VHH binders against Low-salt glycan biosynthesis nucleotidyltransferase Agl11 (agl11). Designs and how they scored, part 5

Target 1, 357 residues: Low-salt glycan biosynthesis nucleotidyltransferase Agl11 (agl11), of Haloferax volcanii (d4gu70)
Amino acid sequence: MKGVLLSGGTGSRLRPITHTGPKQLVPVANKPVLEYAVEDLKEAGITEIGVILGHKGREEIQNLLGDGSDYGVEITYIVQGNPLGLAHAAGCAKDFVGDDDFVMYLGDNILKEGVVDLVESFESGDFGAGIALQEVENPQQFGIADVDDQGNVTQLIEKPDEPPTNLALIGMYVFSPAVFDAIEQLEPSWRGELEITDAIQSLLEDGYAIDSHVVEGWWKDTGKPEDILEANQLVLEDKSLKKRGTVSDDATVDGRIELAESATIEDGAVVRGPVSIADGAVIKSGTYVGPYTSVGPNSTLEGVHIENSVVIGESSINTSGRIVDSLLGKGANIGSADDFLPEGRRLVVGENSQLKL

## First folded at step 4 (VHH)

Design x6 (from b2 with T103Y W104F; framework vhh_5c3l_4)
Fold by ESMFold2-Fast, scan of step 4:
Structure x6 (fold): chain B 357 residues (1-357), chain A 122 residues (1-122)
Amino acid sequence: as target 1 above (357 residues)
Amino acid sequence: QVQLQESGGGLVQPGGSLRLSCAASGFTFSSYAMSWVRQAPGKGLEVVSDISSGGGSTTYADSVKGRFTISRDNAKNTLYLQMNSLKPEDTAVYYCARTYKVYFGGSTYSYRGPGTQVTVSS
């Protein structure tokens, strides 16, 4: 079985964060989202992975993943031309995949339990495809699968008024090579795109059985700032956190902390987990870092009280007051107000910035 | 056996109006979302409008928003498209489709009718 990892897309809903990099490299618990997908595929026994590259971030993605040897896999890069939909992206992998079955994984998705059970379910029978599903409380807002008593997909319905199940589709699939013939027969949607759901429907109409697997644990699509913050909380709650860096004798550190080898917590700082602090980060005197906060590499924090936030990296935050529920882009510079000013902050913020003061 | 049959197409001048109908049979019409899809000469398929199974939710392509209205009559198993302020670029074959839209994949069409021609010409 091979893996096909989709790393395209513009990331417009994450602007201005995605102005400086691709959406798949936005960090959750100080680790790029795309790395979680590679690790999930490896855990499922998949060691040959094709990475579909879009127009944005090709060099950054290749610099992160390399030839795959650091992850125990072999990576082949596949350049998608114009972005003509998920089925078009999958179709670009035809020569890479050959006659093998493959897992298709959307590179901006993250899972607690990975894809081992999805793959095992698919391999247990003779299926044209397998789809990952998760139970939701609001099925009217999602694409929903109807399934028979054996777990075979019988229909897919978008935003149903009368949902037959509460099983929502998520960003992981397993395909047989029959999907490539289905893709070749597709016509573009109203968006001008070849839709993956049209390919699955074509397989059903050609008589293939479609497996379903209800994923255990949480799933997140990291398409919006709110999703990044929630994924950060979920990962930090579950992750094994190791303290390798330097903690000064006069610092206060409580709870579960990930502290990278070259990170430093200085005297007069207070850190309360679960938190992650990356290489080169310095938490200086007067700083409080509270639960569900990730401080990215080469960032310096002084005087600030920060909670439930993601500092992506390369940032300097030297200000009093409290920052919560925030996503701070790479290279953020937040300084102290002058003493003679009324209480307040001078802010210059980009489009779609997220600040709660 | 799912069957969809469109009607109401024809030749109309710019600024004119047409109403398309689609008769559905062979499935429980009230349980499925429906769409109108068109194909202009030399172009691919474009979904112009969608309607939920109960009729409470509708969407429109930007090209037709404010000019077209989708509706359905579940008692008669019929889908409608009211087209106002027609433009030459609306010239296309219009298809009635039983559609599935999924959370991250967009739209898919399980069944499509034979289509009805709409020509907007002066």
Scores: ipSAE 0.000, ipTM 0.115, lowest interface PAE 17.7, mean pLDDT 82

